# VHH binders against G2/M phase-specific E3 ubiquitin-protein ligase (G2E3), part 4

Target 1, 328 residues: G2/M phase-specific E3 ubiquitin-protein ligase (G2E3), of Homo sapiens (Human) (q7l622r371to698)
Amino acid sequence: IWNSALDAFRNRNFNPSYAIEVAYVIENDNFGSEHPGSKQEFLSLLMQHLENSSLFEGSLSKNLSLNSQALKENLYYEAGKMLAISLVHGGPSPGFFSKTLFNCLVYGPENTQPILDDVSDFDVAQIIIRINTATTVADLKSIINECYNYLELIGCLRLITTLSDKYMLVKDILGYHVIQRVHTPFESFKQGLKTLGVLEKIQAYPEAFCSILCHKPESLSAKILSELFTVHTLPDVKALGFWNSYLQAVEDGKSTTTMEDILIFATGCSSIPPAGFKPTPSIECLHVDFPVGNKCNNCLAIPITNTYKEFQENMDFTIRNTLRLEKE

## First folded at step 20 (VHH; from cc2 with S31D G54S)

Design dd5
Fold by OpenDDE, fold request of step 25:
Structure dd5 (fold): chain B 328 residues (1-328), chain A 124 residues (1-124)
Amino acid sequence: as target 1 above (328 residues)
Amino acid sequence: EVQLVESGGGLVKPGGSLRLSCAASGFTFSDYAAAWFRQAPGKEREFVSAISRSGYTIYADSVKGRFTISRDNAKNSLYLQMNSLRAEDTAVYYCAASPDLPYDWLTPSEYDYWGQGTLVTVSS
């Protein structure tokens, strides 16, 4: 997905303002048959890949990494561009940006103060912790001496005269490691985000975008999914009742299936995109034994069964197995 | 209302163990760094241990190797496992939290929220 996206987005004929069409090539088909794919699923997978890529570092939240190969390949720019395109074209909320990364984008690196949690390198973090916990000037000097080579390399050596100098030292180390070190990646990434004016919007509406970029989406509920999926055809009343009961059961933890699983099964997304779903998610009742998810049109076909137990079993079985197979 | 409530304090013999808990409410605890401080009679409040949002742990030298700080965000709780307790560990222990601690973790004034404290007495 990543490589395909790169190739597509790098194409000279690619216009980010145009609608994105996704097609999957059937493996083992010598005829190159294509099936239409879900745009939002594609974008979801792309964002997930991006989050877990070597372009970012961190545990709970992510900062940009320094990857020389990625720089050579201009991947930070591409990543920014991809993210911008995703947001505009109905991709999920990334939600993995650190506050520091976000603040750098909105307020500038010069106005951003990184913190210890921005440091993914354990050794560097420990150096900072040691410096921070020094209780005497002698102790501080000793620590500096122990990490002399590192401090010299990053240009953070300074004369220590008082214990309070440890704060400036920590500030300098954080500044270097989190901000200065990744300056080039950041600039490239930022340029990519200018695609479709997204960076400008981020800067203009920081609160809204902070929720999208720095926070994971809220957990889905039975109510949310019930309201999300609309019934367009004459429904089977019994089946719809089972559907609602099933959602409640899932919410209550009475199923191994999660709300996210249900949404993925139907739409290809584990969360509701900021731009919403297009088309609007729908539910239909079919005389089938097992549910059918159509990610391209966001339609969930639920089975008409005689009993709720059968309904739940069939739903759980199909959803879990489908998702498992897709992950393989 | 923001609240931090400590528990688990008590009387213990030297060499004994205690586990302190701090229950947070009224704010998103997972978005905060958390710490333990202690104040002995006639002394200033001093730093014991801290844990960052991502799980970096910091210890005062006096408790290093004996105390372990941990957090459970799902339970909005902070913990301090205290082993090999000494008489000098006798103090009121306070839970504290702060959203942003850029480079000073040891100073009490850097923390926004505080509990009422729990008394730990180590005596033979």
Scores: ipSAE 0.830, ipTM 0.943, lowest interface PAE 0.5, mean pLDDT 94
Fold by OpenDDE, look of step 21:
Structure dd5 (fold): chain B 328 residues (1-328), chain A 124 residues (1-124)
Amino acid sequence: as target 1 above (328 residues)
Amino acid sequence: EVQLVESGGGLVKPGGSLRLSCAASGFTFSDYAAAWFRQAPGKEREFVSAISRSGYTIYADSVKGRFTISRDNAKNSLYLQMNSLRAEDTAVYYCAASPDLPYDWLTPSEYDYWGQGTLVTVSS
């Protein structure tokens, strides 16, 4: 997905303002038949890839990494561009940005104060912690001597005269490690985010975008999914009742299936995109034994069964198995 | 209302163990760094241990290797496992939380929320 995306987005004929079309090629089909794919699913997978890529570092939230090869390949720019395109074209909320990264984008690196949690390198974090926990000047000097080479390398070596100097030292180390070290990646990434004017919007509406970029979406509820999926055809009243009951059961933890699983099954997305779904998600009642998810249409066909038990079993079985196969 | 409530204190013999708990309510605990402080009679409140949002742990030298700080965000709780307790560990232990601690983790004034404390007495 990543390589395909890169190739597509780097294509000279690519216009980020145009609609994104996704097609899957079945390798075993001698006829090269293309099947339409879900744009939303594609963008979701792309964002997931970015989050877990070597371009970012961190555990809970992510900062930009320093990767020389990635820089050479201009991947930070591409990542920014991809993110911008995803946001505009209905991709999911990334939600993995650190506040520090976000603040750097909005307020500038010079106005951003990184914290210990921004440090993903364990050794560097330990140095900072040791410096911070020093209780005497002698201890502080000893620690500095132990990490002398590192401090010298990053240009943070300073004369210690008082214990309070440890604060400035920590500030300097954090500043270098989190901000200055990744200056080039950041500028490249920022340039990519300018695609379709997304960076400008981020800067203009920081509160709105903070929720999208720095926070994972809220947990899905039975109510949310019930409202999200609309019924357009003459519904089977019984089936719809089962559907609602099923959602409640899933919410209550009575099923191994999650709300996210249901959404993925129907739309290819684990969360509701900030731009919403297009087309709007819908429920269809069909005389089938097992549900059918159409990710391209965001349509969930639910089975018409005689009993709720059968309904639930068929739903759980199909959703879980489908998702399992897709992960393989 | 923001509240931190400590528990688990008590009387223990030297070499014994205690586990302190701190229950947070009224705010999103997972968004905060948390710490334990202690105050012995006639002494100033001193730093014991802290844990960042991501799980970095910080310890005072006096408790390093003996105490373990941990958190359960799902339970909005902070813990302090205290092993090999000494008489000098006798104090009221306080739970504290702060949203941002960039540089100074040891100074009490850097923490926004505090519990009422729980007494730990180490005596033969």
Scores: ipSAE 0.803, ipTM 0.933, lowest interface PAE 0.6, mean pLDDT 93
Fold by OpenDDE, look of step 20:
Structure dd5 (fold): chain B 328 residues (1-328), chain A 124 residues (1-124)
Amino acid sequence: as target 1 above (328 residues)
Amino acid sequence: EVQLVESGGGLVKPGGSLRLSCAASGFTFSDYAAAWFRQAPGKEREFVSAISRSGYTIYADSVKGRFTISRDNAKNSLYLQMNSLRAEDTAVYYCAASPDLPYDWLTPSEYDYWGQGTLVTVSS
């Protein structure tokens, strides 16, 4: 997905404002047959790849990494561009940015204060912790001597006269490690985000974009999914009743299936994109035994069964098995 | 209402162990750094240990190697395992929380929320 995306986005004929079309090539087909794919699914997978890529570092939230090879290949720029395109074309909320990374984008690196949690390197974190926990000037000086080479390398050596100097030292180390060290990656990434004017919008509406970029989406509820899926013409009243009951059961933990599983099955996404779904998600009642998810149309075909028990069993079985197979 | 409630304090002999708990309510605990402080009679409140959102742990030199701080976000709880207790560990122990780990982790004023404390007495 990543390589295909890179090739497509780097193409001279690529226009980021145009609609994205996704097609899957059937493996082992000698005829090169293609089938249509879901745009939002593609973008979802792309964002997931980006989050877990070597371009970012961190456990809970992510900052930009320093990767020389990635810089040579201009991947930070491409990542920014991909993110911008995803946001505009209906991709999911990334939600994995650190506040520090976000603040650097909005307010500038010079106005951003990193924290310990921004440090993914354990050894550097320990140095910072040791400095911060020093209780005497002598202790502080001892620590500085122990990590003298590192501090000298990063240009953070300073004269220590009082214990309070440890705060400035920590600030300087954090500033270097989290911000200054990755200056080039950041500038490239920022340039990519200018695609379709996304960076400008981020800067203009920081509160709105903070929720999108720095926070994972809220948990889905039965109410949210019920309202999200619209009913097509000629609904089966009984089936729709079962559907609503099923959502409630899932919310209550009475099923092994999650709300996210249902959404993925129907749309290819585990969360609602900030731009919403296109087309609007819909439910169809069909005389089939098992549900059918159409990710391209965001359509969930639910079975018409005689009993709720049968309905739930068929839903759970199909959704779980389908998702399992897709992960393999 | 934001609340931090400490528990687990009591009387223990030197060399003994205690486990303190702090239950958080009224806010998303997982979004906060947390810490333990203690205050002995006639002394100022002092830093004991802290844990960041991502799990970095910080200890005062006086408790390093003896105390272990941990958190359970699912239970909105903070813990302090205290081993090899000494008479000088006798104090009221307080749980504290801050949205971000400050540069000065040792200063009480850097923390926004506080519990009422639990008494730990180490005596023969």
Scores: ipSAE 0.808, ipTM 0.932, lowest interface PAE 0.6, mean pLDDT 94
Fold by ESMFold2, fold request of step 25:
Structure dd5 (fold): chain B 328 residues (1-328), chain A 124 residues (1-124)
Amino acid sequence: as target 1 above (328 residues)
Amino acid sequence: EVQLVESGGGLVKPGGSLRLSCAASGFTFSDYAAAWFRQAPGKEREFVSAISRSGYTIYADSVKGRFTISRDNAKNSLYLQMNSLRAEDTAVYYCAASPDLPYDWLTPSEYDYWGQGTLVTVSS
């Protein structure tokens, strides 16, 4: 079933119902425990697909969207369930929640104040910006008149007597758009997240889960990857030197390959899970012309080459083409 | 330690252009909203432009259409492209940052970090 799920993702035939079925098999089957690389690859792809699905919106961090078809298909509930199962099975940190979504889950929607960056609808953001940037009551009233139908529709019309009235108006628009608009999706998602007691754990340990669930602007570094992979055999000093030089070249932007590409190639994950990888990632130096990524055991076999240029060319070629084929 | 350093100020004739830069250290701009303020002699510091964490841009009416705020996450830098400069644009320009755009993004006291400023003089 793992292979079937991977085929669906690779062929871009992603179906939320099928992903839900695979998550159910993970919960009730030892298959993932015997094939940890395939489980980690699936969970990484699942988190990536959830982050970029129509259930979530936002460019930097994600809030829930209002998707009427997804509500009819109960997909918000299933998304919460998939995320809960992934966390229990040691999946990678999702890392895409907005602080607003997280605070709604932990402290409740009524105790959460959204911000401009929570708004992904450009037109709504522009309304908020125009209102909050107004410097005179006359300008504010003109802006409100231009937006009258929208403000009336969402129930946010206010009497404007002073310039400071704009702040309550902005607060009301944010509250409607980010929280009230998606109330039903949120409750459904929250119910799914109760799977295996996960929501209760999030609420009990908010600092730990904020670090795992919320977006943070960290990228993988050469130092992080070099320390992540353990050398299990007597190393070829030249090949390991080339490996470290390659990581530095990727960090310096001297390759089209990214650190995330290297991690995906070796492990199937785009980020390091909070609990770490199992099995521990490793590097081998083999007499092969091109690198090999064994996602089942998180092993990267690097080629032994005569020159660094040859090493880099073979690494870039293989990683680029392997990941391109996996995306198609 | 967070530090903001402005550069690119100078003397420019009316109608000319300047590009201001603000280099940040001790944090990444992708975690922060950022803004430009300016202060003319004898006047209070006033809002010029801001950019939110997710990239929404905000401009004071007096500069809208002439100035462009941008940032480069790889260089950890904030920019202000200033075109069609006028005598009224003469001021010390400051960059500012905070984790999120503040509740009142026009008010200088709402921002956590400030640079020391760079002088822009628009004169014949």
Scores: ipSAE 0.712, ipTM 0.909, lowest interface PAE 1.1, mean pLDDT 83

Design dd5
Fold by ESMFold2, fold request of step 25:
Structure dd5 (fold): chain B 328 residues (1-328), chain A 124 residues (1-124)
Amino acid sequence: as target 1 above (328 residues)
Amino acid sequence: EVQLVESGGGLVKPGGSLRLSCAASGFTFSDYAAAWFRQAPGKEREFVSAISRSGYTIYADSVKGRFTISRDNAKNSLYLQMNSLRAEDTAVYYCAASPDLPYDWLTPSEYDYWGQGTLVTVSS
C-alpha cells in the first residue's frame, strides 16, 4: 500500500483516495516508526501535491480556490486533516499559504483585509484596478456602469456620490472575491485543521506558525545546510572542504543546482521540518565515484575527488539526473 | 539600508523615447510593489505607473498607451519605457516602493521608499 502510494506520488499520479488512506496509516503510526525517512519523503510529496492541487490558487502564495466537486467530495476537510497530521508527525514546512489565508485562520475572516495580489482572476483584478485608479466621479460612475452585472452579482453595488466611495467599493470586491466566495471551502479546511489540536496551536502561536505555513522566498542557505548535516571525523578533510565550497557556489548561483535540490536529494524534503529530521541528517565521505542520497536515513555520501571541479561536476550531474528521473 | 537609484533621464525631442531604470538594493525587490511618480516644477508629485508584486500593472490615464512599466526581479530593477514623449511629460521622475501595493496607490504618502529622482526634459 505504502510502496504503491509512494510510486504514485513519484510518477505524479495524485489520487485523493490513496492520500486519505496513507494519511490514516500515518495517523496510526504503524508504518512510519519502522521507516522514518520514507515517512518524511511521503509527507514532503503530500505537501507538494496539496500546494499544486485544484484546492489552492495563486502564483506567489496560495489562497483557497472554489472547487464545487472537491467541496462535495469533502476534499477541503481532508486537505486540512492531511496538513495537520503532517505537522504533528514532523513533516516539512508547507510554506505556501498567503498571509491572507493565514490571517483568516488566526484572526478570523472578518478581521482580514485582502490585497490585489490575492486575486488570481485577471478579469476581477482589472475591475479592481480600473475602479481604484479612477480620478473623477464621472469616470468612476462610467466604470461602475460597465461592470454593473458583476457588481450586482456579488452584492457590491453602492451609490457613488464622491470619488472616495471607490475605496469602500474596492474593499468590498476584495472581501467578496478572496474571502466570501470561498467561505464554505475555508470552514471545511479549518475543520480538518482541528485534527490533533493543530488549529488551536496555530492560533496560540501565530508568529511561529506564520514562519512554517506562509510562503518564504529564501528558506535555505549554505550556512543552514552546512550546519544541518552531522559530519563524521574522517581523514578526508579535502572532501569536506569541497563540500563547503560547493554549498557556497550553489548559494552564489554558480551552479544550476539549488539548495532545495540538495536537500531533496539527501532527505526527500524541500524544506526543513519544524520538528527537525528523524533520523538526523549526516554526511559520509566515502570512496564513491558519485554522490549517493539515502533518503531513508537522511544520509548524503559525497565523492572523494582530486579537484573541486570534479567534485562540483559529479554533484551537479547526479543531483540533476536523480531529481529529473524522480519527477518523470 | 534600502536604496532606490533612478537613471536614464535626459533631454529628448517631442515624439522621442526614453527608458528609465530604478536599481533597488538593501531588500529583496520581488517582495515589493513598485511605482513611478513625477513632479513638474510648481506642481504636486503625481502618479505615473505601478506594478504589484505579482505583476499587475497600473497606469495614469495621461500616460496609458505611451508608457510601459516592467520589472526584472533577478536584477532588482524597475523600468519605465516612455514613448511618444510630449512637453507635458517634462518632470523629475521618482521611483517608489512598498511591501504591498498601497490601498490608495495614487497617493505618494502611501509609499515607504523613494529614490532621488531623474530629470526628463522634453523640448525642441
Scores: ipSAE 0.726, ipTM 0.911, lowest interface PAE 1.2, mean pLDDT 83
Fold by ESMFold2, look of step 21:
Structure dd5 (fold): chain B 328 residues (1-328), chain A 124 residues (1-124)
Amino acid sequence: as target 1 above (328 residues)
Amino acid sequence: EVQLVESGGGLVKPGGSLRLSCAASGFTFSDYAAAWFRQAPGKEREFVSAISRSGYTIYADSVKGRFTISRDNAKNSLYLQMNSLRAEDTAVYYCAASPDLPYDWLTPSEYDYWGQGTLVTVSS
């Protein structure tokens, strides 16, 4: 089952219905206990899909989008459910929530004030900027007249008597665009997050979940990867030395390969899960021409070569081509 | 150890151009919104320009069309390109930063970190 799901992700044939079916199997059966490495790889791909889906908008961090077809198809609910299942089953930190989305989930939308960076629509952002930067009542009234139809449409038209009225207007526009516009998607997503009691846990432990939901764990280093992999008994000293030199070269920017690429190649995950990997990652030295990543058991086989140059070339070639083929 | 250090100030003739830089250290600059303020002799510190974390730019009316704010997150640096300078642009220019663009981005007290300033003099 895992191999079929992974092949779909790797071939860009990801099907939301199939992902929903696999998440349902995970929820109703202890299927992943036999193949924990494959489960973590699937959950990693699922989180990447969710982050980049049409259900979310934003560049640095994500808020919910208004997608009427997705709401009709109940996809916001299913997204919340998939995320809840992923967290319970040891999936990676999502790391893509805006603080505004997180605060809405924990403290309620009525207790959350959005900011300019929550607005991904450039034209709406420009309206907010013009209003909030006005320094005279006359200029403010002129700006409001230019935006009259928009303000009327969203129910934010207000009587302006002093310059300080601009602050209430900006709060109203932000509240509408970021929160009220997506009220139904948000409630559906929230209902999905109640799966397995996850929403309640988020609300009970907000500091811990803020770190998981709002902060992408992209700080991989040569030291972290070197310590992550358990070294098998009787390793080839030269090959292990080349491995450590390779990690340092990647950290120093002397290779086209990234630390993330190496981790994906060996484990299928772009980050280290908060609960750690199952099974524990390992490294071995084999008489092979090119490295091999066994994502099911998180094992990296490195080549025994005569020179570091050959080692690096074979690592870079295989890792980049393997990841490229998985996207085609 | 958070520091903001401005540079690039100096004497310039009216109609001239100048480029200010602000080097950030002790924090990851890409996680912050940033702004330029200025203080002319005998006046209070006033807003010049800001750039949000996601890249929205904001300008005071007095500098709009003449000044351009930009940032280079790889170099942890903020810039202000000042063109068509006027005598009234003479001031000490300050770099400021905050984790998020403040709700009231025109008000200096809303920003968490400040540089020491760099003097710009527009004079014949």
Scores: ipSAE 0.736, ipTM 0.912, lowest interface PAE 1.0, mean pLDDT 85
Fold by OpenDDE, fold request of step 25:
Structure dd5 (fold): chain B 328 residues (1-328), chain A 124 residues (1-124)
Amino acid sequence: as target 1 above (328 residues)
Amino acid sequence: EVQLVESGGGLVKPGGSLRLSCAASGFTFSDYAAAWFRQAPGKEREFVSAISRSGYTIYADSVKGRFTISRDNAKNSLYLQMNSLRAEDTAVYYCAASPDLPYDWLTPSEYDYWGQGTLVTVSS
């Protein structure tokens, strides 16, 4: 998906303002047949790939990494562009930016203060920790001597006269490692984010975008999903009742299925995109034994069963197995 | 209301072990760095250990190798496993929290929230 996206977005004929069309190639088809894919699913997968790519580093939240090969291939720019395009065209909330990265984008690197959690390199983190925990000038000097080569390399060597100098040293190390070290990647990434004016919007509305870029999306609830999915065609009162009961059961933990699972099954997304779903998600009642999710039109076909037990079992079975197979 | 409540303190013999707990309420604990401090009679409050949001652990030299800090965000709890306790470990132990670990992890004033403390006495 990543390579395909790169090829597509790098194409000279690509216009980021145009609608994105997704098609899947059917493997083992000698004719190279394609079937339509879900745009939001594609963008979800793309964002997931991006988050876990070598362009970012960190555990809970992500900062930009320094990758020479990625720089050569201009991938930081591409990543920024992809993210911008995703946001505009109905992709999910990324939610994986560190506050530091976000602040750099909005307020500038010169006005941003990194913290220890911004450091993904364990060895660097340990150096910082050791420096910070020094209790005497002698200890501090000893630590500096032990990590002399590193400090020299990054240009953070300084004369130590008081114990309080350790704070400046830590600040300098963090500044280098988190900000200065990745200056070039950041500039490229930032340039990519200018696509479709997204960076400008981020800077103009930082509070709104902070929730999108730096926070995980709100947890789904029975109420949220109930309101999200509207009745499409052939309403069946009993089936719809079972649907509502099922959502409540899932919320209460009485099912092995999660709310996210249901949403993925129906839309290809584990969260509601900031731009919403297009088309609007819908429920339809069908005389089938098992539910059917259509990610292209965001439609969940629920089965018409005689009992709720059967309904729940069929829903759980189908959703679980479908998602399992998709992960393989 | 923001609260940190320490527990697990008590009397222990030298070489013994204790596990302290700190229960957080009134705020999203997972969004905070947390730390243990201690104050011995007649002494200033001193840093013992800290744990960042991402799980980096920091220890004072005096407790390094003997104490282990951990957190359970699902339970809004902070822990301090204290092994090989010494007489000099006798103190009131305090739980503290800060939105982020500052450049200075050792200074009490850098932490916003504090518990009332739990007494640990190491005596033969």
Scores: ipSAE 0.827, ipTM 0.942, lowest interface PAE 0.5, mean pLDDT 94
Fold by ESMFold2, look of step 20:
Structure dd5 (fold): chain B 328 residues (1-328), chain A 124 residues (1-124)
Amino acid sequence: as target 1 above (328 residues)
Amino acid sequence: EVQLVESGGGLVKPGGSLRLSCAASGFTFSDYAAAWFRQAPGKEREFVSAISRSGYTIYADSVKGRFTISRDNAKNSLYLQMNSLRAEDTAVYYCAASPDLPYDWLTPSEYDYWGQGTLVTVSS
């Protein structure tokens, strides 16, 4: 079932039943101890799928959507559970939460003030912009009359006596659209996050979790990747030297291969998880023409070549073509 | 060092066009909302246009339909395309930035960073 679920995620086919089944196995920690590299790859794919799912809305950062089918299928609860399991088992940070979503989880919805960028609905954003940009009471009243049916529907109609009333109206519209509209999804998602005590930990250590829930990891560098991969054998000194030179060349833009491409090739992940990899990534030197990535063990086998040029050509060729095939 | 540097100002005839640029450095521009303000001689600094982090655009009524704000996060740059210029548009134009678009986006004191300004003169 694991290989089937993983293949479905790799092909960008989402099957909630498979994802839930795999998350349940991971929660019991039986699967992870047997295939740690595959666990990390699954968690990385799962976070990417959640970020791009219909459960979340927004472009730069995500807030919860109102999805009636997802509520019927309890997918918000399962999304919270999947995220909690990922965090406990050293998965990659999601990095896609809006600060508003994060603050709702930590400080409560009643203590959180949404902002314009939390609104993904263009028409709602335009209403907010028109209201808050008004410079006269007459213009404000005219805008409200144009939007009357919407404001009545969401319960935000109010008496306007001064221009400053626009700020409270905007606050009410933001609060409805971003928070009140998705109350049931939010409570379900929050209940899922209680899995393994994760919500409590997020609330206890908000600065640390804000860094990993609301922000993508820092860009990879040659130094970061060089220090990440442990050399477990007495390696070919030339090959290891070529490896370090290759990392520097990639960082300097002398190759079309990226640091992320190298990490994906070796581990299946595009970023380093906050808790690190299990098992720890490693390098070995082989008498082979081309590199090999063992994503189950986070092991990169690099080729022993006579020249750096040959090393770089073989690395670039294999990594580029391997990643291309995986995407196709 | 955080810097905002405006360019592209100059003398233009009424009905003409100019494109202002604001180059940002010393911070991750894509994490910020940005705005244009202007100040005519002897007047208070007034709001012209703003763009949120996610790309929502806001215009003062006096420039709506004539000016277009845009940003290029890859170049850390903010732009203002000014068309159908009028004598009333003569002012020093300032680039501003803040982490989020402030609730009172019309008020200059709500913005954290400012450029030094670029002069636009609309005259026959």
Scores: ipSAE 0.724, ipTM 0.908, lowest interface PAE 1.0, mean pLDDT 84

